# Ledger of designs, part 31: VH-VL binders against q6nml5

Target 1, 200 residues: q6nml5
Amino acid sequence: MFSEVEMARDVAICAKHLNGQSPHQPILCRLLQDLIHEKACREHGFYLGITALKSIGNNKNNNIDNENNHQAKILTFPVSFTCRTFLPARGDILQGTVKKVLWNGAFIRSGPLRYAYLSLLKMPHYHYVHSPLSEDEKPHFQKDDLSKIAVGVVVRFQVLAVRFKERPHKRRNDYYVLATLEGNGSFGPISLTGSDEPYM
Key: E = the ipSAE of ESMFold2; O = the ipSAE of OpenDDE; V2 = 0.75 times the mean of E and O plus 0.25 times the DockQ between their complexes.

## First folded at step 16 (VH-VL; framework fv_olinvacimab)

Design t1 (at its last look DockQ between E and O 0.61; V2 from the best seeds 0.69)
Fold by OpenDDE, look of step 16:
Structure t1 (fold): chain C 200 residues (1-200), chain A 122 residues (1-122), chain B 107 residues (1-107)
Amino acid sequence: as target 1 above (200 residues)
Amino acid sequence: QMQLVQSGAEVKKPGASVKLSCKASGYTFTDYYMHWVRQAPGQRLEWMGEIYPSGGSTNYNEKFKSRVTITVDKSASTAYMELSSLRSEDTAVYYCARGEYLEYWSGYFDYWGQGTLVTVSS
Amino acid sequence: NFMLTQPPSVSVSPGKTARITCGGNNIGDYYVHWYQQRPGQAPVLVMYYDSEREEGIPERFSGSNSGNTATLTISGVEAGDEADYYCQVWDSSGNHVFGTGTKVTVL
């Protein structure tokens, strides 16, 4: 589920941002921006944050064309760092907030996971309730014991399947999760307020 | 880079059949639904059907169900759409489009082919 | 059958805001997706899941969906935004339904 992984990346920064100072902060900032934009990878899951900057190598850029204009020169540094990651896996127990109720299921957000889909087929004993009479009434799923799955409700669920969403530019990658309430009866709406964090 | 490349334009007589192809590249072909959507001149987009290449399961718009057949060649990463008993009203640009995949959910189309014009005329 | 209705045309001056509506009975209970289609080109996904902007689409584009109306908003309209726009829903019958389309003209 959660891990700390060692990674290596080439970080490109403009020389003007160094102003004769250590490249540490500019490199860290750029690296964070890159990871935020990328969001996730297949191997490690979601990037949650950089925990340590291990090393910064020497500039790799040998471009002769910009030798006379230091301010416009792009410098590339090999960087080694550690990153906290979240990789959803089958069998994981998570909790999240319902963000959308559809006729055939609900979408749940859980931490960095924005697309956990809970199908009606995977929530036994629940039925879809929709009131056409009032525009103020929101659709929800309801169980015989009057438990409700509606927008804003926190739900504990188990991960049934995971899919990495491929993007052509390998930016803003994402994960889709199929959620289920099937099991030992411990899954479903919970009384916990406002937490989109995975159950640890 | 992801790409859907469709076969060339077709001219057919009424009553004939046409089979179009859509070659996918840049992603795992079997992991996403492939859809076919057509657009008659000056008209809205119209969904025809879908196929999940991994299992070969298909779903069709009831309007076309009796005349359309969607298939795949996984080895070639290619989807096909055959439309039979062609009518003048079938004159349209036909698109293949990759559908979002989530089990029990296929909501939108994130990549489209360039389109294939099919003209049906006497 | 689920039906989606759009205004046939929207005219807007450069730099202004265009709003394209998509009407449907209880459309707020569905996810709405939006496509841009320039003349002679294939549709391009611009918005999905009501308000999620597709990668590569400018921040000028935003989406909302509530009640019986979904809206695609284009702020700071540019000449390149001139196109047909279609909303789309996956309905309860398992069909993908497209709106009637809106032609956006930049004056």
Scores: ipSAE 0.620, ipTM 0.840, lowest interface PAE 0.8, mean pLDDT 90
Fold by ESMFold2, look of step 16:
Structure t1 (fold): chain C 200 residues (1-200), chain A 122 residues (1-122), chain B 107 residues (1-107)
Amino acid sequence: as target 1 above (200 residues)
Amino acid sequence: QMQLVQSGAEVKKPGASVKLSCKASGYTFTDYYMHWVRQAPGQRLEWMGEIYPSGGSTNYNEKFKSRVTITVDKSASTAYMELSSLRSEDTAVYYCARGEYLEYWSGYFDYWGQGTLVTVSS
Amino acid sequence: NFMLTQPPSVSVSPGKTARITCGGNNIGDYYVHWYQQRPGQAPVLVMYYDSEREEGIPERFSGSNSGNTATLTISGVEAGDEADYYCQVWDSSGNHVFGTGTKVTVL
């Protein structure tokens, strides 16, 4: 589910990086870097982009008089903004490109979702095919003479399960999903309409 | 900060049992596999088994299945591994390690405990 | 059962490249993960899903996997890279299998 949501973050800036005439640019750049590094959150999914800055509050450092701590000072600003997000959900129908074929399934990338696992158990009527190296055939899954799932193939699938992976000390998160081709949704490799094969 | 803190070293006689603990902090304990991996002196790492704390389901390496039991205490964010009928070849460092959970798939171990030495001698 | 074979040792001069191989039949049909273990310490994840670097691991570490061989490559080797390195896969029996291990020595 794509959304546009209001979010808030405390943005830390080294005092030497502030430009006197346009201080909001360094804050915006740092905020963007922080979101790119974090990648996602549990509530809203993947961060796709900042759509607007709503407010930049005052520095949160204490301001007790007679304190002269100027060296490499870190200034922390509360920032409110809107962000375009993508939160994978059970039942979502997605398209993605196969990035890896395994003996037991495939991993598919769909935009920011790098790890959609399509188990062979969720591919009705497909079987694993891997010829010996001397034949140059790459590993793939085959349903019939026409349906093939291999690296580079675009696949339409449904999300069965969603897992959030947290890395608290690295402040970097991810999502993994379990994909399926089962059911009534015309799931599987996307065919090219009107395509012809060259004859050799 | 994420940590896996294991119980202290153990010295056991052949035929005894040992129960090791692994206390997790800094992440949602019930959302990830907890694995147990051992390493005998000078040898490679050897996976013993795993538990998914949320449902308590376990998978064991067949080599240890008859002697190993992995359990959790969810309220304490602690995993346990008990190995029975100890032999001298069970002398090793035993590690707990966190892994991602996904149905029909199991991957890498992204966080490891400090290890617990178990010595089995008469 | 799946068996992962690594060379027992690799010696590399500082600043040169170390290549640590992990051999297995059709290992390219599996995801390979790599761990570094310094003497007396627990293993730490270095590389996962063949070629994804764990955060905090320098860009001079890289990985590849195709056919019967996965490789961990350390360019610009430093003294701090001296350690044992293990590959690992999840095999068709549901077991996690580690390679035989490679001791990297920086001379």
Scores: ipSAE 0.799, ipTM 0.901, lowest interface PAE 0.8, mean pLDDT 88
ESMFold2 (binder alone), look of step 16: mean pLDDT 92; pTM 0.938

Design t2 (at its last look DockQ between E and O 0.79; V2 from the best seeds 0.82)
Fold by ESMFold2, look of step 16:
Structure t2 (fold): chain C 200 residues (1-200), chain A 122 residues (1-122), chain B 107 residues (1-107)
Amino acid sequence: as target 1 above (200 residues)
Amino acid sequence: QMQLVQSGAEVKKPGASVKLSCKASGYTFTDYYMHWVRQAPGQRLEWMGEIYPSGGSTNYNEKFKSRVTITVDKSASTAYMELSSLRSEDTAVYYCARGEYLEYWSGDFDLWGQGTLVTVSS
Amino acid sequence: NFMLTQPPSVSVSPGKTARITCGGNNIGDYYVHWYQQRPGQAPVLVMYYDSEREEGIPERFSGSNSGNTATLTISGVEAGDEADYYCQVWDRSGNHVFGTGTKVTVL
């Protein structure tokens, strides 16, 4: 689900990167970079954007000493803000664009969700086609002459399962979902239905 | 800090069995596949099998299926691989590796143990 | 008996580009992942899902996959890139298959 939530982060800035006049903009820029790098969290899902800064607190003086203290000083500011988020959930109905066709299914991107896997086992009445036909050389899944799932096709699907993934590198996360076309008759390709129909 | 720490080197005679361990830390052990991959001296990497710890389901490379058993102890965040009826050809470094779990899909290995050398000699 | 074939070696001068190929029948219908292995060390994931760099891998690493060939490209090669490189797919039998391996030598 799309939400707007209040969050807080400690934003670390090297003292040499501060604007001597105002820390506001460097802090915001670093916060944005930190959220873009992290991508998502378990509690709120994908970060879509900061909607408001609520407060910037006092520096916590999180210094890192070395042989030259003036070069390594790190300032840490507690920041409170609101953020627009997207948390995928089982049962969600989403749409996205097919980015990869595999022998056994397809990967679909839906906004920040880069990895929605649609297994062929979850595509009722579709079959895999690796056709050598004149213009249709690309692999795809075919139901009938009007329904085709290939790279670039927009597909409406339901989320069957959600997997949160934390990459080995600190504060880098992702979500994977298992997609299905099973259920009601509204799931499947949306924008390219009938595009292959011969003109009569 | 995510880490896979494997048990120490083993020297075995032909016909024996070996059981290796792989202790995971820094992530939710039951959310990911654990794989076992071996590498004989000078050879390519060879996948042996996988387990999904949450349900205990396994898939094995047919080459090893009759001799390999992969298990987990969820409370210890530890995976095990046992290889029986050892032969000299089984001399290799054995790695554990973490993979993403998703139904009907299995992908890359993003975290590897340090490897365990198993030497089989008469 | 699915097979991924790589050239046994690639020699490249510092600062030049190394191209490491991984050949397989219709490998473009799979996601390809790449691993770097230095002597005596475990493999390290460097590229996944054809073209996604793992965190911490320099932008000079890139990947592509189409038809019967996947390629890992390392531009601006440095001495630290000298290693063995393996491609990997999940095949139709449910196995993970590694390529034959390519030793990259920086001369």
Scores: ipSAE 0.804, ipTM 0.903, lowest interface PAE 0.8, mean pLDDT 88
Fold by OpenDDE, look of step 18:
Structure t2 (fold): chain C 200 residues (1-200), chain A 122 residues (1-122), chain B 107 residues (1-107)
Amino acid sequence: as target 1 above (200 residues)
Amino acid sequence: QMQLVQSGAEVKKPGASVKLSCKASGYTFTDYYMHWVRQAPGQRLEWMGEIYPSGGSTNYNEKFKSRVTITVDKSASTAYMELSSLRSEDTAVYYCARGEYLEYWSGDFDLWGQGTLVTVSS
Amino acid sequence: NFMLTQPPSVSVSPGKTARITCGGNNIGDYYVHWYQQRPGQAPVLVMYYDSEREEGIPERFSGSNSGNTATLTISGVEAGDEADYYCQVWDRSGNHVFGTGTKVTVL
């Protein structure tokens, strides 16, 4: 699910980056960088982008005394902003591009979701096809109707399970989802040109 | 800070059993696999087994399946590994490691304990 | 049983590039993860899912996986890169299999 959320962050920038100019641009850049590094949170999901800058407060570091070396000084601004987010949920219908075919399933990328795992166990009637003798033919999953799930193929799937993965360094957090083709027959490879944009 | 803290070194005799502990902190214990991996001196890493703390499901390396038992205490965010019928060849550093959990999938180990030396000697 | 084979050692001069290979039958059909282990320390994840760099790992580390060989590449090798490196996969038997390990020595 896509959402717009209001957030508040302290943004630290080097005074040297201001060069006497408005701090808006440097703050925005730093904020974007921070969000990119964080990538996602449990509460809101993936950060997709800042939709509005609501307010920039005054520098929290009012130590006037070190005015003589502005270039090395870190300034911290409280920033209020709105952010578009994507939080995958069970039941979501998404589409994405197969990025890797494994012996036991396929990983699909769907927008910010890099790791949608489609298990062979969750793609009924598909079987793994691997021809070691043909360098030209890449491994893929094939159904009786000759539909194929291969690298580069766009697949419509339903989210069966969601896992938030918090990395030890609390950066580049991610979501993993279990994908399924089970249902009313509407899931599987589609003829659309490959887009990594999530489609709900 | 996320961390895995393991119990201290053990010295055992052949035929004995050893039970090691791994305490997790800084993350949701039940959301990840806990793996046990050992490394004999000068040898490669060897996977022993895994447990998903939420459901208690376990998978073992067939090599150890008859001798190893992995359990958890969710209330204490602690995983345990018991190895029975110890042999000299079981002398190794034993690690617990966090692994991502997704149904039907198991991946990398992104957090490791400091290791526990188990020495089996007569 | 799935086996991963690594060269036992790789020697490299500072600033040069080290390539650590991990061989396995159709290893390209697996995701390969890489671990760095310094002497007396626990392993540390450096690369996951073939080419995803773990946080905190320098950009000079990169990974690839195709065919029968996965490769961890360390460009601009530094003294601190001296360690044992292990590749790892989750095989068809449900086991996590580690490579034989490669000792990287910085000359």
Scores: ipSAE 0.860, ipTM 0.945, lowest interface PAE 0.5, mean pLDDT 92
ESMFold2 (binder alone), look of step 16: mean pLDDT 92; pTM 0.944
OpenDDE, look of step 16: ipSAE 0.855; ipTM 0.935
ESMFold2, look of step 18: ipSAE 0.802; ipTM 0.901
ESMFold2 (binder alone), look of step 18: mean pLDDT 92; pTM 0.942

Design t3 (at its last look DockQ between E and O 0.73; V2 from the best seeds 0.69)
Fold by ESMFold2, look of step 16:
Order: sequence, then C-alpha cells, then structure tokens
Structure t3 (fold): chain C 200 residues (1-200), chain A 122 residues (1-122), chain B 107 residues (1-107)
Amino acid sequence: as target 1 above (200 residues)
Amino acid sequence: QMQLVQSGAEVKKPGASVKLSCKASGYTFTDYYMHWVRQAPGQRLEWMGEIYPSGGSTNYNEKFKSRVTITVDKSASTAYMELSSLRSEDTAVYYCARGEYLEYWSGDFDYWGQGTLVTVSS
Amino acid sequence: NFMLTQPPSVSVSPGKTARITCGGNNIGDYYVHWYQQRPGQAPVLVMYWDSDREEGIPERFSGSNSGNTATLTISGVEAGDEADYYCQVWDRSGNHVFGTGTKVTVL
C-alpha cells in the first residue's frame, strides 16, 4: 500500500562537486539518483518520490578535515527526508498490463511493480492457446470467447504473495508478486477495447 | 559485498565422492534458490540441480539425480553439493549460483561463485 | 526436452555490431537470460528476462526474444566484449537449460 515515511540516508559527494551557490543542490541531486537506482527497500517498498526535505547534517568525515588536502576526499552528509512509497501486500487488488505470455503463465506490470507472475494454476477455467502453424495467432490464455489474457491486455488481480529481491552487488532492489484470479468474479481481463474498431 | 565463496580444488580417483561447499554472505540466504552448475574444460555450462534453503526442497537434473545430493546449513548460510561414483567425465569446474525464486517459476542466475575445479583421474 | 542452439562463433570488428542467436522451439514462450564468460572466469549475468539489462552493462547491449529465436545484440563492440556468451531458459520439465555457447572474437 501507499505510505509516507520518514527516511534517512548518508549521501556521498566529491568535494569538487560543491561549486554551486547552494551546497544543497548537489546533495539533493545525489540523493534522488541514489533512491532511483536503489528502487525499493524491504521496509517501505518502492520509492515514489521525496515529499519533504527535513534536514541535511554536517559532513561525517574525520576531525582532521580542516586540512586543505581533504578537499579532494569524499564528503558524506546525513540527510533526513520524507518519501512517498508503495509496498505491495497480500490481498492488494491491482491492475496491470500483460507484458509476457509464457507456456505456464503470464507476467504483468503494474506501475513500479515490473513483475507480477500469474501462474496458469491461478487462472480458473483458462487454458493455454498457441498455434505454431499460424503466423496470425499469438500465444494467450482463453477462458471463453470473451475472456482472453494476452500481451497488452489489462488484468485486475489480487496479490497472493510478495517477494523482495535484493541485489547487494548492484545496490538495487525489487519486488515480485504472485498474482491470482481465484476468488470472487471481479478478477480477470478488463475490456478497454472490446469493439472491432481501434481507438484513436 | 555479496559473496559466494566456494571450497578449494579437489583431485579424486574414479569411484570416489566429492562434497563441495558454497558459503553465501551479504543477502538473505533463505529467499533464493542455490544452484549448482558445472563446466567441463572447453564445454558448455550444465545445470546439475537446485535447492530452496527455506524448507530444503530440491530439484535435480535427471542426468545426475542418482549421484547428486544438494543440502544446506541455514545457520551457516552454506550450500553443499555431493557427487558420488565419480568418473573421468566428471572432471569440470563446479559453480554455485544464486537464482530467482517465484512459486511455480524459476528465474535467472544473477550471482556466481568463483568455481571449484574437480579433477577425476587414475 | 528443450534444446538451445547457438552459433559456435561470431567474429566482429571493433565498433561494429555482434548478433548472438539462441534457437529453440517456441523460445518466445520463455524468458531468456544471457551470460558472459571470460576465459578462466565465472559467468556473469548481462541480460535477463529477455531484454532487461543487468546493472553496469552498457546500453549498447540489448536483447530480444520472439518465435523460435532469442538474440543478444552488442553494438559498438569493444575489445573487452570478447568472451563466450550463453543463453539460458527454465524449461517445461523444471530444468535450467544453457545454450551451446558462442565465442565472440573482436578483430
């Protein structure tokens, strides 16, 4: 779910990059780059944006930093801020677009959530359809003549489980979700283009 | 600071067994598959099997299933692979690799150990 | 049983484009992952889930997958790209299958 949380980060900047009239500009820019690259954390989910800058503390360098030689070193500033976040949770009802159809399920993207896996085992009454002899038929899952799950289809689903993926070697995280269409009849493809005519 | 550190090189006779280790650090060990992949000199990569440390469930390549055992020690964040009844064809570099886990689907290998050379000769 | 076939070698001049194919029956129904292996070293993930580039891999690397062929494309090839490249999928039997491997030589 969406939240607004207080967070803190140590922001590292080369001393030579503090040449502007406002030392806060390089610190804020680096903080934003760090959050965009990290993408998510286990406690709060995906970072959506900084909502307020609370404080920028003093450099955490050693006490000998008054020497001119230390101006070439990395300076580290503790920054406190508030951040809007999105943490996927079991039971959430989401909508997303099918990006890939596999032999055993589909992957759906829902905003910052790039990979929601919808197993065929979680698609009641659907079956896999793929004709290797037809160049015009694309792989998909079919329930009846009106219910088809294929690349580009928007699907309403419920989150069955959440997986946090950490990449410490890249300092980048992600979330993956197990999706389900089981339960009430509100889950499944959402018809936005149910006519024979294309939208303009 | 994520690491997969494998045990040292082994020289074995045909018919012996070898047990290799792979110590993981810098991530939540129980949230990911650990795989074992081998590569004979000059040959392609060959997947041997996997373990999901939470619960200890395993899957093996049928080629090796009768001779391979993959285990974990969760408290030590260490995976093991034991290969029995060694043959000269088992001479290879053996890698451990971390894999993505989703129920009903298994993903890429995003981090690899340094490899352990096992030589099987008379 | 799923099999992945790659050309054994690709030679490319610096600055030009290398295309490494990975052939398999209906491979477009799978996610394909790609690994780079330099001589004497462990493999390194470079491309995953068909077309997602691993962090630190330059944008001149790209991937595609449809029908019976997945392709890793390296534009603006540099000497440091010389390596063996493997594709990989998770097949219907629950096995992880690697391709036959492609040696990229930069001349």
Scores: ipSAE 0.629, ipTM 0.816, lowest interface PAE 1.6, mean pLDDT 86
Fold by OpenDDE, look of step 16:
Structure t3 (fold): chain C 200 residues (1-200), chain A 122 residues (1-122), chain B 107 residues (1-107)
Amino acid sequence: as target 1 above (200 residues)
Amino acid sequence: QMQLVQSGAEVKKPGASVKLSCKASGYTFTDYYMHWVRQAPGQRLEWMGEIYPSGGSTNYNEKFKSRVTITVDKSASTAYMELSSLRSEDTAVYYCARGEYLEYWSGDFDYWGQGTLVTVSS
Amino acid sequence: NFMLTQPPSVSVSPGKTARITCGGNNIGDYYVHWYQQRPGQAPVLVMYWDSDREEGIPERFSGSNSGNTATLTISGVEAGDEADYYCQVWDRSGNHVFGTGTKVTVL
């Protein structure tokens, strides 16, 4: 689920951003931007944050053509760092907030997971309730015990399947999760805690 | 580089069949739906059907169900769409498109082929 | 069958805001996706799941969906935004349904 991993990346920054100062802050900022843009990888899951900057290597001097213009020169530093990551896996127990109810299921957001799909087929004893008579009533799923899965409700669920979204060119990767309420009976709507944090 | 490359334009007579191909590259072919969508001249997009290459499961628009067959060759990362009993109304550009897959759910189409023109004329 | 209705055309001046509507019975209960199609080209996904912008699409594009209407909004319209736009849903029958399409003209 959650991990701290050591990673290495080449970070490119403009020389003008250094102005004779330590490259530490500019490198960290650029690295964060790159990780935010990438968002996730297949191996480690979502990048949640940099926990430590381990080392900064020497400039690789990849831009030979601009040696005489420091302001336009791109500097590339090899950087070693540790990153906190979240990798959803089958069997994980998570909680999240229902963001949308559809005719055949609900989508739940849980931390960095924006799209956990809970199918009606994976929520036994629930049925779809749609009130056509009231424009104010939102669709929801309801159980005999009057438990409801509606927008804004926090749901505890188990991960049934994981899908890594491949975007080779766009480099904004993502994870989708198939959720289930099947199992030991502990899954379903819970009291609102105000948090979409997964169970650790 | 991700690409969906479709076969070339086709000219057919009424009553004939056409089989189009869509070759995928740059992603895991078996992890996504492949959809077929057509567009007649000046008309809206029309969904024809989908296939999940991993299991080979298919779903079709009822309008085409009796005439359309979608298949895949996983070894070649290629999807096929065959449309039989062609009519003049089947004249259109046919697209393949990648779709998200979650069990029991089908979503948007994030990558499209370049399209294949099929002309049906007597 | 689920039907999606769009205005046939929207005209807008450069720098202004274009709003493209997609009407459907209780469309707010569905996720709506939007595609841009330029003449002679394949459709391109611009907005998905009501309001999520596809990577590479400018921030000028936004989406909303509530009640019986989904809307694609293009602020600061540019000449390059001239295209046909289609909304799309996955309906209760398991079909993917496209809207009637809207031609956006930049004046």
Scores: ipSAE 0.731, ipTM 0.882, lowest interface PAE 0.8, mean pLDDT 91
ESMFold2 (binder alone), look of step 16: mean pLDDT 92; pTM 0.937

Design t4 (at its last look DockQ between E and O 0.72; V2 from the best seeds 0.74)
Fold by OpenDDE, look of step 16:
Structure t4 (fold): chain C 200 residues (1-200), chain A 122 residues (1-122), chain B 107 residues (1-107)
Amino acid sequence: as target 1 above (200 residues)
Amino acid sequence: QMQLVQSGAEVKKPGASVKLSCKASGYRFTDYYMHWVRQAPGQRLEWMGEIYPSGGSTNYNEKFKSRVTITVDKSASTAYMELSSLRSEDTAVYYCARGEYLEYWSGDFDYWGQGTLVTVSS
Amino acid sequence: NFMLTQPPSVSVSPGKTARITCGGNNIGDYYVHWYQQRPGQAPVLVMYYDSEREEGIPERFSGSNSGNTATLTISGVEAGDEADYYCQVWDSSGNHVFGTGTKVTVL
């Protein structure tokens, strides 16, 4: 579920941003921006944050063309760092907030996971309730015991399947999760106030 | 880079069949739905059907179900669409498009082929 | 059968805001996706899941969906935004349904 991983990346920064100072802060900022933009990878899951900067190597850029213009020169540093990550896996128990109710299921957000889909087929004993008579009534799923799965409700669920959404430019990668309430009866709506954090 | 490359334009007679291809690259072919969508001249987009390459499961628009067959060659990362009993009304640009896959859910079409013009005329 | 209706055309001056509506019975209970199609080109996904902007799409594009209407909003319209726009849903019958399409003209 949660991990701390060691990673290595080449970080490109403009020389003008250094102003004769240590490249530490500019490199860290750029690295964070890159990870935020990438968001996730197949191997490690969602990037949650950099926990340590381990090392900064020497500039790799040997471009002669920019030797005379230090301000316009791009410098590339090999950087080693540790990153906290979240990788959803089958069997994980998570909790999240229902963000949308559809005719065939509900989408739940759980921390960095924005797309946990809870199918009606995976919520036994629930049925879809939609009132066409009132514009104020929102659709929801309801169980015989009057438990409701509606927008804003926090739901505890188990991960049944995981899909990595690949982007060609490796930007804004994402994960989709199939959720289920099937099991030992511990899954479903909970009374806990609006936490999108995974159950640890 | 991700790419969907479709076969070339086709000219057919009424009553004939056409089989189009869509070659995928740059992603795991088996992890996404492949859809076929057509567009007649000046008309809206029309969904024809989908296939999940991993299992080969298909779903079709009822309008085309009796005439359309969607298949895949996983080894070639290629999807196919065959439309039989062609009519003049089938003249259109045919697109393949990648769709999201999640069990019990089908979403948007995030990547499209360049399209294939099929002309049906006497 | 689920039907999606769009205005056939929207005209807008450069720098102004264009709003493209997609009407459907209880469309708010569905996720709506939007596609841009320039003349002679394949459709391009611009908005998905009502309000999620596709990568590479400018922040000028936004989406909303509630009640019986989904809306694609293009602020600060540019000449390059001239295109046909289609909304799309996956309906309760398992079909993917496209709207009638809206031609956006930049005056």
Scores: ipSAE 0.667, ipTM 0.862, lowest interface PAE 0.8, mean pLDDT 90
Fold by ESMFold2, look of step 16:
Structure t4 (fold): chain C 200 residues (1-200), chain A 122 residues (1-122), chain B 107 residues (1-107)
Amino acid sequence: as target 1 above (200 residues)
Amino acid sequence: QMQLVQSGAEVKKPGASVKLSCKASGYRFTDYYMHWVRQAPGQRLEWMGEIYPSGGSTNYNEKFKSRVTITVDKSASTAYMELSSLRSEDTAVYYCARGEYLEYWSGDFDYWGQGTLVTVSS
Amino acid sequence: NFMLTQPPSVSVSPGKTARITCGGNNIGDYYVHWYQQRPGQAPVLVMYYDSEREEGIPERFSGSNSGNTATLTISGVEAGDEADYYCQVWDSSGNHVFGTGTKVTVL
């Protein structure tokens, strides 16, 4: 689910990196760097971009009390903003590109979601094809002569489960998704869509 | 800050059992596999088994299945591994390690405890 | 278990490139993960899903996996890279299998 949400962060800037009287640009730059590094949060999913800056508060750092002491060089600004986000949810219908074929399934990337796992158990009527004696036969999942799931193929799938991966000591997060082709939707490979055969 | 803190070194006689602990902090304990991996002196790392704390389901390496039991205390964010009928070949450093859980998939071990030395000698 | 074979040692001069191989039948059909272990320390994840670098690992570490061989490559080798390195996969029996290990020596 795409959303626009209000968020707030205390943004820390080294005073050495400020030029002149306006901290506005360095604050925004640092905020963007922090969000790009973090990638996602549990409540709102992946950060896609800042949509509006609502306020930048006054510096909370008290280092100026040391009167011209450059030893304390960290300035902290409370920032309020809105952010476009994407939170994968069970039931979502997504499409993405197969990045890896494994003996037991495939990993698909869908935009910021780098790890959507499509288990072979969730691919009705597909079977794994790989011949280690044939260099020409790349690993793939085959349903019929017209339906293959292989690296580079775009697949439409439904989300069965969502897993949040947190690394709070590194301030970096991610989401993993369990995908399925089961059900009544038009799920499966779509990179071979279209009909070349005239019926007349 | 994320940590996996393991119990202290153990000295055991052949035929005894040992129960090791691994206390997790700094992440949602129930959302990840906890694995146990051992390393005998001069040998490769050897996976012993795993538990998914949310449901308590376990999978064991067949080599250890008859002798190993992995459990959790979710309220204490602590995993345990008990190895019974100890032999001298069980002398090793035993690690707990966190792994990503995704249904029908299991992969890397992204954080490791400090290890616990278990020495089995008469 | 799925068998993963690594060379026992690799010697490399500072500033040069070390290539650590991990051999296994059709290992390219698996994701390979790599761990660094310094003496007396626990393993540390350095590379995962074949080629993704773990957070905090220098850009000079890279990985590849195809056919029967996965490779961890360390360019611009430094003395601090001297350690044991292990590859690992999740095999078709549901086991996690580690490679035999490679000691990287920086001379």
Scores: ipSAE 0.821, ipTM 0.911, lowest interface PAE 0.8, mean pLDDT 88
ESMFold2 (binder alone), look of step 16: mean pLDDT 92; pTM 0.938

